Miniprotein binders against Flagellar motor switch protein FliM (fliM). Designs and how they scored, part 5

Target 1, 374 residues: Flagellar motor switch protein FliM (fliM), of Caulobacter vibrioides (b8gxb5)
Amino acid sequence: MADELDDQAAMAQWASENPPGGGEGVNEFGDFSGGMGGWDDGGGDGASERILNQDEIDSLLGFDLSGDGSDDRTGIRAIINSALVSYERLPMLEIVFDRLVRLMTTSLRNFTSDNVEVSLDNISSIRFGDYLNSIPLPAILAVFRAEELDNYGLLTVDSNLIYSIVDVLLGGRRGTAAMRIEGRPYTTIERVLVQRMIEVVLHDLKSAFEPLHPVSFSLDRLETNPRFAAIARPANAAILVKLRIDMEDRGGRIELLLPYATLEPIRKMLLQQFMGEKFGRDNIWEGHLATELWTTQMEVRAVLDEQQVPLSRVLNMQVGDTLMLNATPDSLVELRAGAIPLTRGRMGRRNHSIAVRAEAPLTPAAKKAVQKLK

## First folded at step 8 (miniprotein)

Design x5 (from E1x with R38E Y42R)
Fold by ESMFold2-Fast, scan of step 8:
Structure x5 (fold): chain B 374 residues (1-374), chain A 96 residues (1-96)
Amino acid sequence: as target 1 above (374 residues)
Amino acid sequence: SDEELEEIKQRVSELRDKIEQLKERLEEARKGDPEELEKLEREIYELLLEAWKLFVELLKAEEGNPEELDKLIEEALRLEQEIRKLLDEVEKMRSG
């Protein structure tokens, strides 16, 4: 219980020291003491909230004392564990992991000389001790050092992926090393191949962080027993990233665990919502805006001229009267969505239709409106 | 003769030559050219991936010439360690 209190305090301190976007909202990390009950295990993107029923509430409050004290303790822990806190989205960290997935897909294809696809299943938060207790065995755990951050992280490679890598790389021509035997200790060759894969992943993680902050990730040791992979106190909070590796009809999972303490030195950078061209020539924020515009349907109007006229002129207008527009054939047309100006462009023709060719970037008002739609 | 092993031997020789070339370029870049250091880090990492592919090919090689194959595996592992040392060195030069 003391360790759980330490974990809540650590998360609350981390959230307090990382206020969202300069006050455009309340703490995006939420109130860890008051508002975090009922979250689903493994949270991910916008994790589901679990509402406790009356029996579960009564058990938590201690009103149902039927059975051994040990049984009540176990039941309460099961309820608490099922209410694990969902991860509150960190814009920059999610971009880093999206970049990691793309880099890993390329690197693992090169490493295996085979078709490999990497995908991100979810990002969630978990207590370190709860994570170690949840790891399906057998597995290989890689303790790694984040050099510039002066702290550690953990990579877990599941049994399915270990044997998939061995099978793909060796193809069965050398002995029976690729044969999958549950509960068998891993051979030296199997551990060496998995270690090289882990080193590829760690190098890609460095590359993924490069635009935000240079961090070198180095392998400290491999463990097969979670008991020896302790890099944080059991109560300490950590970010858990679940990655799926697909190799035709085989594959498995890699899980990346980063304690909040490890990310503390760069957390202010992780909360940035708008970095301009910090991710180099890709300009991630520009791409994000374009993507949202492609997904959303809106009515666009092309305005050639707007002018104020006396009501009497409108009411006395007759068929055949000429209304002069304050525009020339070379004038730019304004494209608008409702009251919001989007851009300006030149009139033209494409095939049998009238077209407008944009000659200006999206206005600041348009960019602001798109961001508010999230 | 195992023609596959002869190709692998050639690749081992090529790795050794590329390592020496990268060592020379890293020494020149030590004068603080950040663009060259970034390029060197990429090339060193690509060479590391080539060394790992070579190791995999050695493990998949046909059963013929086991003594020679074991010797090549040992040399490939040694070259890999040398490449990793070069990568560590360029990373230290880039980090501030």
Scores: ipSAE 0.012, ipTM 0.501, lowest interface PAE 8.6, mean pLDDT 68

Design x8 (from E1x with Y42E Y45L)
Fold by ESMFold2-Fast, scan of step 8:
Structure x8 (fold): chain B 374 residues (1-374), chain A 96 residues (1-96)
Amino acid sequence: as target 1 above (374 residues)
Amino acid sequence: SDEELEEIKQRVSELRDKIEQLKERLEEARKGDPEELRKLEEEILELLLEAWKLFVELLKAEEGNPEELDKLIEEALRLEQEIRKLLDEVEKMRSG
């Protein structure tokens, strides 16, 4: 016990000095051959394929995304907590769960016929046994199967959410329901309603994974005692996703647990990041990058005339020579961003500045560029 | 520069050739080995990323003939759409 506590303190200190994603790099080029211990590929690369991480993709777009945006998600305390179990950051998994949150918000609004907001509190790593011992009881635990991965996961619904769902679906209000007795078993109707909600969440999880790898998630059984929900050995590492469900003045929490062993078959896919429509038009990375590309100050050039001129005319050009432009003061100028023509407009004056007023819609090239980035 | 533009044209030509090779392999693998379909899916995803990189480079180009660059941008977008269709097809074949 004393040795483990000292090891945990040392690991927490190391994680504080070397945050996840701090430039170890080796795991980006790993493979699926490793066991659960292989998620931390501390020795060498040997990849036959090159996998690009988010930093490499961002560098291709000429961006430095070191901003305030993600600092709160991976605060020192969260990193220290994750260091109690070695956490291999899986960039695609974070995108999958952001997509899951959006899908669940829509699905749960439809399921309850009420206003529901879903939010992602945290993604961390934990030992399976530590997780089971941490579950506030009473709760409902759903053991589910990831069919194509040939393994299991666990979904936990807390007591507050269980009674919120029951009250909403049976037409009660939070303040009018009878006080629930601590320690009593959930009724058949309560279990059935929660089971239906869990099945909706599992279908959304399938949809969230679809762009990355098709996986069907099916409910195996419901448990109320953690000892009967053992899907992994106590020492085995797992990813824990904490979701908050808000329903006006009620709600609760859902926690999703995926053992690393369950994710091993798709580990390479989880380490990769791709630009484009892999997660559809509402992809958070695609939308964010498109916004940064089009709202960041871009050099726009106003081209009055463009001519091909023989090299001999350029080489023989003398001071005082005149190059005739096929333009008048009233001519339209072309607005360009790099090589892309955006539109045409008239030169003019706004207040004390030179201005161009757009007189034509966006060019097909500009429309395709914008549509591609959306 | 002229040298940079020739490199881009070469990369566009290479993308076209790779797309045609993948189309032929996908048609041969229509009822094929699951491992071959997995490899095809991975190669198609890599090609999609290469097409995206080319598109971004063309967007950042400030030199060269604008009409020629516009044609290359249109071609890059067209090739990316073809690659996405191949991805949809191989994913459908793997799923069933």
Scores: ipSAE 0.000, ipTM 0.105, lowest interface PAE 19.0, mean pLDDT 65

